# VHH binders against C4-dicarboxylate transport sensor protein DctS (dctS): the designs that were tried, part 19

Target 1, 216 residues: C4-dicarboxylate transport sensor protein DctS (dctS), of Rhodobacter capsulatus (Rhodopseudomonas capsulata) (p37739r437to652)
Amino acid sequence: TLAHELNQPLAAIASYAAGGLNLFDQPEPNLTMLRQAFEKMGAQARRAGLVIRRVQDFVKKRTPQLAALDLSEVLAEALSITAPVAREHRVKLASLIEGRIPGVQADRILIEQVLVNLIRNGVEAMAEGPRTGDDLTVRLARAGAAVTIEVMDRGPGISDAVAASLFDPFTSTKSEGMGMGLNICRSIVEMHHGSLSHGPRAGGGTVFTVTLPVPQ
Below, E stands for the ipSAE of ESMFold2; O stands for the ipSAE of OpenDDE; V2 stands for 0.75 times the mean of E and O plus 0.25 times the DockQ between their complexes.

## First folded at step 10 (VHH; framework vhh_7nfr_2)

Design m6 (from c2 with S35N H108Y; at its last look DockQ between E and O 0.01; V2 from the best seeds 0.00; counts 0 for: pae E 18.4 > 2, placed apart)
Fold by OpenDDE, look of step 10:
Structure m6 (fold): chain B 216 residues (1-216), chain A 120 residues (1-120)
Amino acid sequence: as target 1 above (216 residues)
Amino acid sequence: QVQLQESGGGLVQPGGSLRLSCAASGFTFSFYSMNWVRQAPGEGREWVSSISSGGGTTYYADSVKGRFTIARDNVKNTLYLLMDSLKSDDTAVYYCAAGLYDESYEPYYWGQGTQVTVSS
């Protein structure tokens, strides 16, 4: 996963930093070792950067194939794909489709990927800490000239401190991003002239909201 | 070298408006959420507002909600804070901070700050 690929070099950086600090605190710091530690940190940072760039390039290089898309179908597929992971973590997946959902002009593959990623992230959130319930619910609804897809988990929620950087490619929290990072999801959604946001779920948990415009 | 340079601060009367800017360089600006944090004399740092890397999501402290607007231009590598209906208790040094947090959830990169003084 993206998270894993990023966490590895970051963990290494932290380790080298800690080692460097220990060396620094010695009565006679070994400057050679210190230099090596810094060099290694730099290398790992570059590696992390490459990972991020690779992901960004992937998203950018893919020209969306926009077509009339039934989001209900895409949602069903996404739920099917994520069902095994949900079961593994004893999460009950549910969907709620409210009213008639208009078609959107979207790339099926990319939107499916977004939903899969959000659902997996939600499941992981529920698995990691105390959860307020056993259900992850995806709600599909029309909101004026847009369609909203809400992925609602029962995880520990997102702290205010982390909320601002949630969509950053550098955000490294425990077990974040079982799939593609939230930043990638946002990029995909924005490519579709939509938006990705998050908020608290009533009763506990987090709601990720994908908003896509309805064609005029 | 990472650089964040705040500007736009100054003296303003209560009810007045200011626009702060933060010029960023030395890092991929569009990859980072950005924050405004303020510190009044003798007080700790207070979070004011944040904006996601893409600008799609904004956050505000309750104390400034409805009065302040955070924005960013990723082409210009600039962060903005529009401050309306300023109050005396808004007096502080305002810092621009990148959205990369350490274990303590402190931003890694900070500017030097710009002074905002609201006084009659």
Scores: ipSAE 0.000, ipTM 0.237, lowest interface PAE 15.3, mean pLDDT 84
Fold by ESMFold2, look of step 10:
Structure m6 (fold): chain B 216 residues (1-216), chain A 120 residues (1-120)
Amino acid sequence: as target 1 above (216 residues)
Amino acid sequence: QVQLQESGGGLVQPGGSLRLSCAASGFTFSFYSMNWVRQAPGEGREWVSSISSGGGTTYYADSVKGRFTIARDNVKNTLYLLMDSLKSDDTAVYYCAAGLYDESYEPYYWGQGTQVTVSS
């Protein structure tokens, strides 16, 4: 999984950072060893970047493999993957599973990527602007013949002007290779016969809603 | 009112076995990943095991792999921990917790704990 493949370079970075701090705190720090710790951290960060890029390329070319899927398990994985960036920005990730959630026909990898991207976008919105709170909540619920996944942030919300171009593939200002655009997320959801929408969160912020049909 | 009630703890000799139960009420149990977390006296909380909402995926701390088995019954709203080959290092209060649990996540609901003591 994405969490497993990224854990190794991230664990290495944490280890070298801890070792480097220990060296720095010695009475006479060995600058050669300290430089090596920084160099090794940089190498592992580049390795993590390559892993991310390969996954993004896989998603862009993948034919969806629809199978019975437990959305609560995919949500748990997406929260695990996004936990480090949420912690860095002091965002508390929460999940709320309301009622009995039936299985859906979905490609686990593609839906996981949608959830990861929506959560990261919410964390970034909360990090870059004023907040109405520190929690980002993902709510999973059944709505009749569908299941909804709502990614609810506490950021500044989306202006009408921004809303008009949210899914335009050419209006993203994100760095190349660092994230998936909302237009790709919408395409993935539509390949699953669902929809991706947005609206204001009560009390401030934005809700992105993924709706997926429940098979009869 | 949300309630998680652990039971089945007690005193056992090294090499012995125990079965812990956690009865859940006041929320939709089958929609939450569940965890066992333990805390020895004077120490911090230590994650022991987790199980997915449907029960299809289980996770174990290295210290308990092969000895402990996590299970759940979504009809009876009950989480279990089957502990085998117990060691003195397993002595702790064992907590049942609902929701994700790692360095960045806090479970939504916690039980009151049940004491497990492994002593000769």
Scores: ipSAE 0.000, ipTM 0.106, lowest interface PAE 18.4, mean pLDDT 79
ESMFold2 (binder alone), look of step 10: mean pLDDT 89; pTM 0.901

## First folded at step 12 (VHH; framework vhh_7nfr_2)

Design s1 (from m1 with T28D S52N; at its last look DockQ between E and O 0.68; V2 from the best seeds 0.00; counts 0 for: pae E 10.2 > 2)
Fold by OpenDDE, look of step 12:
Structure s1 (fold): chain B 216 residues (1-216), chain A 120 residues (1-120)
Amino acid sequence: as target 1 above (216 residues)
Amino acid sequence: QVQLQESGGGLVQPGGSLRLSCAASGFDFSFYSMNWVRQAPGEGREWVSSINSGGGDTYYADSVKGRFTIARDNVKNTLYLLMDSLKSDDTAVYYCAAGLYDESYEPHYWGQGTQVTVSS
C-alpha cells in the first residue's frame, strides 16, 4: 500500500536518527558514522518525497469523474467518518450550512477525502496543541460563482514562518494510512479548478478554506 | 552534499536596495519551502520571510512587510530576497534556510549566511 511505502522510509529515518543520537551520546562520538547516519536520513526523506510525488501524480492523472455533487451530502459523510477520531480527542464536530448551496461538478470520492483529511488534521491539531476551544466547525457557503468549505479548528494556530511549509511533501507524515498530506489535498482541489488556503480563526485556531467553482 | 550558498550582501546606504540570492544544491529544491532568517550583532536569529515550495504563497515578518520581496526559481534552484528601503536596523547576517519540518519548526538545511550592512 501507499501507506506502507511511505512508512518504510519514515521508519528508516527514525531508526537512523535514533542511532545518530546514540552515537552522539558516546564519550567519543564517531563523526564519520554520524555523518553517514544523517546522509542516510536525507536519502530516505528524499525517497519518501518521491513516493508522495507519485501519489500526487496519480491523483492528477486520475481523470476525475466529475458529476453534479451535493456538497452537503459529502460533508455529512466526512463528518460521519471523522466522528470517532473527534470523540477520541474530545473534539466536538459541528457543521454550518449557510443558505442554498448549489451543486458543483466534482469527484465525490476525492472531495470527500479532502474533507476527511482536513477535519482529521484539525482534530489532531487540537489534540496536540493548546486549545482555544473544543469545537471543530465546518462551514459550507456560497461565495458568488463558487462554493466555500471552511474547516475551522481550535488548535494552536499556524505561524507565518511555518505556513509556507504546510503544503510541503515532508510536513505531514501521519502514520495512520488514511491521511493524505495537505499537499495532496491541494492537488485534488486544484484539479477541480478550485483553491485551498489557510488563515487564522477568530478567537484562535486555523481555518482551511476549500473553494470550488459553481458551473455556470 | 546539501549546500545553500547565499550571495548579494554588502554595504548599502539607508534607503538603498539589495538583492540576495541563495543557490541550492544536493537536494530537491522544489520539495522545500524556503526561508530567509537574519541575525543582527548581539541579537538572536529573526525570521524574515518564507515562500512555499511552489512559490505561490509568501510570508513576511512585520518589520520587513512592504519593503522585502521573496521569490524563487525552481528551475535554477535559487531563492531570492529583494530588499528595498533598507534601514540601519536591517543590518545583519542573512541566512537561507530550507524547510521547517521538525517538531521544533527548525529549518532542515542552513546556509552560511551573507552580511548586509546598512550604514550612512
Scores: ipSAE 0.281, ipTM 0.691, lowest interface PAE 1.3, mean pLDDT 87
Fold by ESMFold2, look of step 12:
Structure s1 (fold): chain B 216 residues (1-216), chain A 120 residues (1-120)
Amino acid sequence: as target 1 above (216 residues)
Amino acid sequence: QVQLQESGGGLVQPGGSLRLSCAASGFDFSFYSMNWVRQAPGEGREWVSSINSGGGDTYYADSVKGRFTIARDNVKNTLYLLMDSLKSDDTAVYYCAAGLYDESYEPHYWGQGTQVTVSS
């Protein structure tokens, strides 16, 4: 399992860290063995990174089951799934569906996972720092030959330094707990011939935009 | 053994150019965003530029936008910084760093640094 494959290198890191502290606390620390303990911790961190990359590659190779999909129904389900976490952090979830939204060709389960992930990311961002308000709004609209889904939070926003790491498998996993990272969300959206982008929300916060094509 | 080794620093006149390189080994370079960070004499560390793991997205501090260019080669595991229109204020030790960098987070790996000196 994924949990088992990650727990193994984490347990090894904990073991080498304990051994390294033992060595450090000796009257004359053996610096060669202490260096070896740090090197072995690094090797196990690299092993954990390889496990994460295999998960990303597996998701990319999954054959999506594309069918006509009503995005408003998927959004309603995603909001229902995330409501408890939002309530816990006093975030008000809102949606705005602008006009008639055409169906898209998509895998319902995969797109639901993307929306749940993006909403949870916004709720957690709003929980961790200063807010410009308590609402997280998801806007669903048609933009020409595409449908856009904008997940708009009122958290602290994303600095340019952090933006470079947003979609990295290692760094993004930690900010989203043990769940799906933004790199996996981008891969899912790209398998649907769409795009995932981000930018500032007017007045503070972040907008993540999913764009999916509309069949002609 | 994780290693980040910077090179290409040196003495240059104001308005001149330098190209820095950072050779990476001992970790999966393609998993990490990469950063250039500098430290001027007597100052703290200052973020300069970042590039995502795939190389498609680049970011710059306002003080260097339009003058510096970051790039990476994931086949050769090498990070680059092309520095144009150098000013005396750019004098610093330049470090290559792997991983997330901001006020709340520390990069996972750091290089040894290369000195850049811009002297009138």
Scores: ipSAE 0.006, ipTM 0.453, lowest interface PAE 10.2, mean pLDDT 82
ESMFold2 (binder alone), look of step 12: mean pLDDT 89; pTM 0.899

Design s2 (from m1 with H108Y; at its last look DockQ between E and O 0.09; V2 from the best seeds 0.00; counts 0 for: pae E 21.5 > 2, placed apart)
Fold by OpenDDE, look of step 12:
Structure s2 (fold): chain B 216 residues (1-216), chain A 120 residues (1-120)
Amino acid sequence: as target 1 above (216 residues)
Amino acid sequence: QVQLQESGGGLVQPGGSLRLSCAASGFTFSFYSMNWVRQAPGEGREWVSSISSGGGDTYYADSVKGRFTIARDNVKNTLYLLMDSLKSDDTAVYYCAAGLYDESYEPYYWGQGTQVTVSS
């Protein structure tokens, strides 16, 4: 999986960093070994970057197979996929479908991926930081000539500093560097002529909003 | 397999009350907002009420607001509709649904419906 491919170099970086720190704690730190550790970290970071680029290229090269899509079904599937990780972190997943949801012309696989990524990111945010609640809620609603999908977590929120680079491939609010997911999400959504935005959730947390156009 | 089974319908006089139930199985009930939809003879499907997955938010059609109450029990996987002050215009087949799609009310998960008849 993409996640696995990305986690490997990141884990390696962490390992080399730990090794480097241990070297620093020695009475006579081996500077050669320290240098090598840093070089290896750099190499792994580059590798992670390549993985991200590959994914981006894949998304860009893939001609979306647009079809009438029931977003409710996609949402249900995304929740099912992310249920195990949510349970692991004691996050309660919930959905809210408000009113009649029109069909959208979209690629089911890509949109599902977006939702899964956003939900996972939310769960992780709730797991890593102080949380204001136990629920991650996904809201599906119609907004004029568009449909909105809001992924609402109860995590620590996103600082202004982090917000500026939130969608950068290497920007991770997480210690594990999974910021790559948001960039991909944005690309996918934009491919569908939609938009991806974020904002604060009332009571604490973050809302990621996917907006997709309704066919006229 | 996803199943929704409505019950509690019947014949009632105007001004009377009924309680509908919908037993859900085959999916994670607590993940989904639930809906009641009705269809009167010769008419299209009409949205009646919705409740959020956790039960914290409820929504009603103007035609039933103040008379109907939607509720759910996530432990029992059951959706309820309390109908008070029933009118002849409330006569319809009532369906529970886990989702509504497009303007035509294409079903996501739907029950078979239960008949409610309000007549003197």
Scores: ipSAE 0.009, ipTM 0.229, lowest interface PAE 8.5, mean pLDDT 84
Fold by ESMFold2, look of step 12:
Structure s2 (fold): chain B 216 residues (1-216), chain A 120 residues (1-120)
Amino acid sequence: as target 1 above (216 residues)
Amino acid sequence: QVQLQESGGGLVQPGGSLRLSCAASGFTFSFYSMNWVRQAPGEGREWVSSISSGGGDTYYADSVKGRFTIARDNVKNTLYLLMDSLKSDDTAVYYCAAGLYDESYEPYYWGQGTQVTVSS
């Protein structure tokens, strides 16, 4: 997660600061060790800066290259990519493609990444908490002037506290990149003139919905 | 290793019938819309028929409407084209293709083709 990747260097800074103060309070401080503590604090501060820049650069460097895209093929690839992690956690991946899905203007690589991240998020939610079933289903359908992609897990759902900050880049309750992945996914979808939303799944779990416009 | 393998072509007299099959492997067949496309000697490709990924919607070129039937079996990963009332101008190589196909789009996967020849 972004929170985990930032908390690691912040915890290290706190540790080196505490150790440095302990050294400083000695009758004759070991100046070599004290210098080392400051150097390590500086290195960890730079590491935190790299984490922040990495997130910003991902969004900025990959501007969407819009082209005609068959979302059913992108979904097939995303399910193939995530099948090993789903099997590892005994999650059954399923898809439901409803009717003829028109082509959309999208960047295949970026949309594939969004689907992979959302599916992995759902698999990990189902692995780490109570489940209402073993299936994670991705539904692809046309809704008027848009196409919707719903990633529906059967995990524990999203608490009201987590929902309030779900897309903030610095907020996460999971160890595996929930906050950073979802914020990036929303940015990618918005660059495609779409939206990413979430809500409860009937019968338990969470639905993440990607909405992409259909060209006129 | 993606493969689309057509079969069932051959020589038939006018008014006859053929059933084409396309066996799919190396990808998740049920996620793709499927198409039949034909190409007569020395001519461009002509779209023949399409079927949605779930099989609920079928589409036909005017030249074959009422004579050809597209179907799919997502359990067997097979696409079919049932051709009735064949005419000499149906003579072509018939290709199975996966993905969207229209004036703006090219299917992502193509088969090798099967020859259909209608002659007296």
Scores: ipSAE 0.000, ipTM 0.095, lowest interface PAE 21.5, mean pLDDT 79
ESMFold2 (binder alone), look of step 12: mean pLDDT 89; pTM 0.903

Design s3 (from m1 with Y32W; at its last look DockQ between E and O 0.03; V2 from the best seeds 0.00; counts 0 for: pae O 15.3 > 2, placed apart)
Fold by OpenDDE, look of step 12:
Order: sequence, then C-alpha cells, then structure tokens
Structure s3 (fold): chain B 216 residues (1-216), chain A 120 residues (1-120)
Amino acid sequence: as target 1 above (216 residues)
Amino acid sequence: QVQLQESGGGLVQPGGSLRLSCAASGFTFSFWSMNWVRQAPGEGREWVSSISSGGGDTYYADSVKGRFTIARDNVKNTLYLLMDSLKSDDTAVYYCAAGLYDESYEPHYWGQGTQVTVSS
C-alpha cells in the first residue's frame, strides 16, 4: 500500500536518527558512522518524497470525473468503510446531517477517499492519544453556496509544531495507516475548488473541515 | 471567548502603504487559516486574502494580487496584511476572520474591522 511505502522510509529515517543520537552519546563518537547515518536519512527522505510525488501525480493525472454527487451517500459509504477500524479502536462513529444538502459537482471516488482518510486519521488520533471522548463525528451541512464536511475526533489535538506542518508530505501520524496523507487530501479537495482546514474541537480533539462549492 | 481585533487602518494617499494587524485570542490561533475580508461602502463583503494555519500557503484576490501581502506570527497570535500601492478602490473596512473563506463560505470568527481610506 501507498501508506506502507511511505512509512518504510520514514521509519528508516527515525531509526537512523535514533542511531545517530546514540552515536553522539558515545564518549568517542564515530564521525564516519554519523555521516553515514545522515546520508542514509537523506536518501530515505528523498525516497519518501518520490512516493509522495507519485501519489500526487496519480491524483493529478486522474481526470476528475465530476458529476452530481450526493454527499450523504458518500459519507455513508465512507463510514461503512471505516467502521471496522473504528471498532477495533473502540471509537464510535457518528454522523450528523444538518438540513437539506445540495448536490455538489465532484468525483465520488476522490471525495470518498478524502473522507475515509480523514476519518481514519481521526480514529488513529483517538487510538494513540488520550481521548476526550469516544466518538468521532462527521457533520455535513450547507454553508451558503458551499457544503461543509467536518470530521471531528476526540483525540489529543494537534500541537503547534505539528499544525505548522500538518499538510507537509512528511508529516504522518500513521504508523500503519492505509490512507493517503493530509497533503493528498488537500490536493483532492483543491482540485474540486474546495478547501481543507483544521481547528480545535470544543471539549478536546480536532476538526477537519472540507468545504466544497455548490454549483449555481 | 474568541476575539479578533484589527488595527493599523487609517487615511493614506493613493500609492501609499499600510500595515494592518489582527490580534487573536481565545482560540488556538495556529490551528486556523486566517483571512482578510473587506467591505466598501454600499458594497458586500469581498475576500481579500487568506493564509494557511502554518503560513505556508497564501492566497489573494485578483484585485490585490501583487500589491498586498498576508503574513502571520503564530507565536504572537497575530495576522498581518501589508498593503502597498494602495488605490482609491481599496477604501473599505477591513476584517480579519478565522476559518475557511471563499466566495461561498463564511469564516467562523470575525473581528470588528479597521477602516482604510485611500484618498488624495
């Protein structure tokens, strides 16, 4: 999986970094070994970058098949897809649809993928950190000439440091995640002339907000 | 309580420059995309510029592109708008807003605004 391909070089980087740090702590650090560790880290970082580019290219090359899309259906499907992983981590998935949701012109597959990824990320955040609750809630609502999809987790939140690089291709909170990174999600959403943002959830956690335009 | 307070507005001549500031409090500033929006007399609100939470991405309306620069300091919880080559058409109340903003979506939080007047 793409996630696996990306996690491998990242794990390697972390390993080399740890090794390097250990070398630094030795009374007589082997500078040659240190250099090698840094070189290897660089190589793995480049590899990770290539993987990300490949994914980005794939997304870009895919001519979005924009069609009238019922986001409620897509949401239901995304929740179904992510239900097993949520159960595994004792996360209760919930959905809230507020009002009548207009159809959007979107690629069903790509938007579904974005939602699946965001939900999985939220579940993982809840699994790895202290929880403020047991629910991951997805809210679908109309906001003027746009539709908003909010993926709200009860995880530990996002630190300032992580927030600054949240959409960086190298920022992954996923240890074994099958999903695309947030950067890819952003690209997909932007392809649809939408926006992807994040913020704190009241009471604790994070809200990822997808905004998609409604055709006039 | 979420607070956004704009400052730095004033009267300037055409071709002049201003720097607007927006002080944010009551929320995790670094989590949010920030926006500048303006409203001229008798007109609706117009999106001016946006910046990502980390500051890595910036966006501008065509009307201000090349003249305005949006920036942020997440340590100081402050949003900035550098306005160069100001025109009479730039006269408006300028608002900072937190959250997603485009022509179709309204940001979550708004400031009180600061008046910018460009006149000879």
Scores: ipSAE 0.000, ipTM 0.220, lowest interface PAE 15.3, mean pLDDT 84
Fold by ESMFold2, look of step 12:
Structure s3 (fold): chain B 216 residues (1-216), chain A 120 residues (1-120)
Amino acid sequence: as target 1 above (216 residues)
Amino acid sequence: QVQLQESGGGLVQPGGSLRLSCAASGFTFSFWSMNWVRQAPGEGREWVSSISSGGGDTYYADSVKGRFTIARDNVKNTLYLLMDSLKSDDTAVYYCAAGLYDESYEPHYWGQGTQVTVSS
């Protein structure tokens, strides 16, 4: 499991850091053992990188099981799954379905996971930084030969300095929760011949946009 | 052992050009976004430019937009900064850095810096 395999090196890093601080605080620190603690932290960071490479390889090898999919129903389920976390942080979840949304060919499980991750990221951004309102809105609309799903939060937005690292494996900021889910979300959307992008929300915040092709 | 080593700094006249390089070793370079950060003597650090891990997205501070170009070569594990139309205000030590750069968080890895001096 990905969570287990990532948590192992992260827990090891935390343990070596705690042990290193304990060594540092002794009356005469053993510099050899302190150096070993730093080297072991580095080794575990490299092990985490291997786990991420394995996930990227697995996602790229997995063929989506495409079927006709009602995105309105998937959105409703994603909102239901994220509602408790949103309430915990006093975020109001809303949806806006504009017009008739054609079915798309998609893997329901994978697309649901993308939406859940994007909504959770928005809720955490609103909880961790300045916010311009309490609403996180997901808008579903048709744009020509594609359907767009926009996850719009009212958090602090994404500075240009931070934007390059949004899709890095294992990178997080307090504004973006885990951060590590976005590179996987992008890969899933690209396996569906779509795209994942971001930009500013009018009135403050961030919009993450999933674009999926319509078969017709 | 992780190393980031900058090179290509030096003296240049206003309006001139300079190409900085940053050689990376000891970590998986292609996994990380990369940054250029500069610091003039007696001043705080200033973010200059960032590039995503695959090289597809680039970002620039307003003070350098249109004049500087960031690039990376994931085969050679090297980060570049092409600086054109240099001004005296660009005088600083330039650092490459791996990972998220934010005023609240230090990047995961730092280089040692290379001096760029723009003077007539």
Scores: ipSAE 0.011, ipTM 0.503, lowest interface PAE 8.8, mean pLDDT 81
ESMFold2 (binder alone), look of step 12: mean pLDDT 89; pTM 0.900

Design s4 (from m1 with T28D F31W; at its last look DockQ between E and O 0.70; V2 from the best seeds 0.00; counts 0 for: pae E 5.6 > 2)
Fold by OpenDDE, look of step 12:
Structure s4 (fold): chain B 216 residues (1-216), chain A 120 residues (1-120)
Amino acid sequence: as target 1 above (216 residues)
Amino acid sequence: QVQLQESGGGLVQPGGSLRLSCAASGFDFSWYSMNWVRQAPGEGREWVSSISSGGGDTYYADSVKGRFTIARDNVKNTLYLLMDSLKSDDTAVYYCAAGLYDESYEPHYWGQGTQVTVSS
C-alpha cells in the first residue's frame, strides 16, 4: 500500500535518527558514523518524497471522471467514514448546509477523499494540540459561481511560519488510509479548477476551504 | 551537496532598501517552502518571512509587514527578500532556510547568512 511505502522510509529515518542520537551520547562520538547516519536519513527522506510525487502524478494522470455531483451526499459519506476516528479522539462532527447547493462537475471519489483527509487532519490537530472546543464543523455553501466546503477544526491553529509549509510533501505523513497529505488534496481540487485555502477559525482553530466552480 | 548561499547584504542608511538573494543547490528547491530568518547581535533567531513551495502564499512577521517582500524563482532555484524602509532594528544576519520552521521544528537546510547593517 501507499501507506506502507511511505512508512518504510520514515521508519528508517527514525531508526537512523535514534542511532545517531545514541552515537552522539557516547563519550567519543564517531563522527564518520554520525555523518553516515545523517546521509542515510537524507536519502530516505528523498525516497519518501519520490513516493509522494508518484502519488501526485497518479492523481494528475487520472482523468477525473467528472459527473454531476451532489456535494451534500459526498459530505455525508465523508463524515460517516471519519466518524470512528472522531469518536476515538472525542471530537464531535457537525455539518452545516447553507441554502440550496448546486451540483458541481466533479470526481466523486477524489472529492470524497479530499474531504476525508481534511476532516481527519482536523481531528488529529484537535487531538494533538490544545483545543479551543470539541467540535469539527463542515460548512457547505454557495458563493456566487462556486461552492465552498469549509472544514473547521478547534485545534491550536496554524502559525504564519508553519502555514507556508502546509503543502510541502514532507510536512504531513499519515499512517492510516491513503495517507494523502494536504499537497495531494490541493492537487485534486486544482484538477477540478478549484482552490484549497486555509485561515483562522473564529474562537480558535483552522478553516480549510475548498472552492469548486459551478457549471454555468 | 546541499547548499544555500545568501547574498545582497551590506551597509545601508535608515529608510534605504536592500535585496537579498539565496541561491539553492543540491536539492529539489520546488519541494520546499522557504524562509528568511534573522539574528541580531545578542538576540535569538527571529522568523522574518516565509513563502510556499509554489510561491502562491507569502507570510510576514509583524515587524516587517508592509516593508519586506519575499519572492522565489523555482527555475533559477533562488529565493529573494526585498527590504524597503529599513530601520536600525533590522540590523542582523539574515539566513535562508528550507522547509518547516516553527518553535518545535527546524528547517531542513540552512544558509550561512548575510549581514545587513542599518546605520546612519
Scores: ipSAE 0.613, ipTM 0.867, lowest interface PAE 0.7, mean pLDDT 89
Fold by ESMFold2, look of step 13:
Structure s4 (fold): chain B 216 residues (1-216), chain A 120 residues (1-120)
Amino acid sequence: as target 1 above (216 residues)
Amino acid sequence: QVQLQESGGGLVQPGGSLRLSCAASGFDFSWYSMNWVRQAPGEGREWVSSISSGGGDTYYADSVKGRFTIARDNVKNTLYLLMDSLKSDDTAVYYCAAGLYDESYEPHYWGQGTQVTVSS
């Protein structure tokens, strides 16, 4: 039902965009109708954002099904799921597991979704803009009382000017898809008592870091 | 229909303080990151500060870091900029902007601007 609720405004946006282009190409474009087409596209984009916000609110209220989870197994599955998209964009997926990674208390399905979304985000960033290499690496490591999962791309990076917008529900990545991505990912991680942060990758690109507590 | 209305600008001496406000209407304010962007005469627009949609993350240009504080009130749909230790270089028109997603400083919505003048 989520797919249906999002496909409706997306189809409307595509229809108004096509109509607006046809109108724009007329010998004497009707500016009133052209303005209306843009206004209707904007309204449908906001409607899609409300659908995303409703899902985010639902996820924030949902109690995750916590169980002992081997993050290396979840990472392997996320890499398998994202491999076709990475190959399509000539991105080499890799993993780096540093040392012994303790189990965490987590909902496997939700954490898998976070990893899949973060990897897709990195692949898209590398496909859409300048890149400093073809590798996207996911690093698992223990950091004291926590495990970190770093998704490191070679895309153009994130300036401070646009960093505040990363988790806005209306943020476009440059591909036409809106991606059920960063704001949902942060909500899921916070439901697990963790955090999602970002920063520069050494040598260019972005690192998204998921931090999850280790039970003791 | 969408409006961003800045206020609180004025003339102030170096070292002084001002508090800018931006009242938002006609859109879902809490869904947007909010930004302050300034423009001095004859210059391009300069990003000053940004705050995430929920208010949890704040960002500042190096030129204002430590002197300016951004805040928002999502109940009153209002964005703030507290400016301390003002310098003559801070003289500019200050714009409130929603959704600054591009290095070209092309936000979804602009305010009308408020003049800040710092002179002795």
Scores: ipSAE 0.139, ipTM 0.637, lowest interface PAE 5.6, mean pLDDT 83
ESMFold2, look of step 12: ipSAE 0.023; ipTM 0.584
ESMFold2 (binder alone), look of step 12: mean pLDDT 87; pTM 0.887
ESMFold2 (binder alone), look of step 13: mean pLDDT 88; pTM 0.889
OpenDDE, look of step 13: ipSAE 0.535; ipTM 0.832

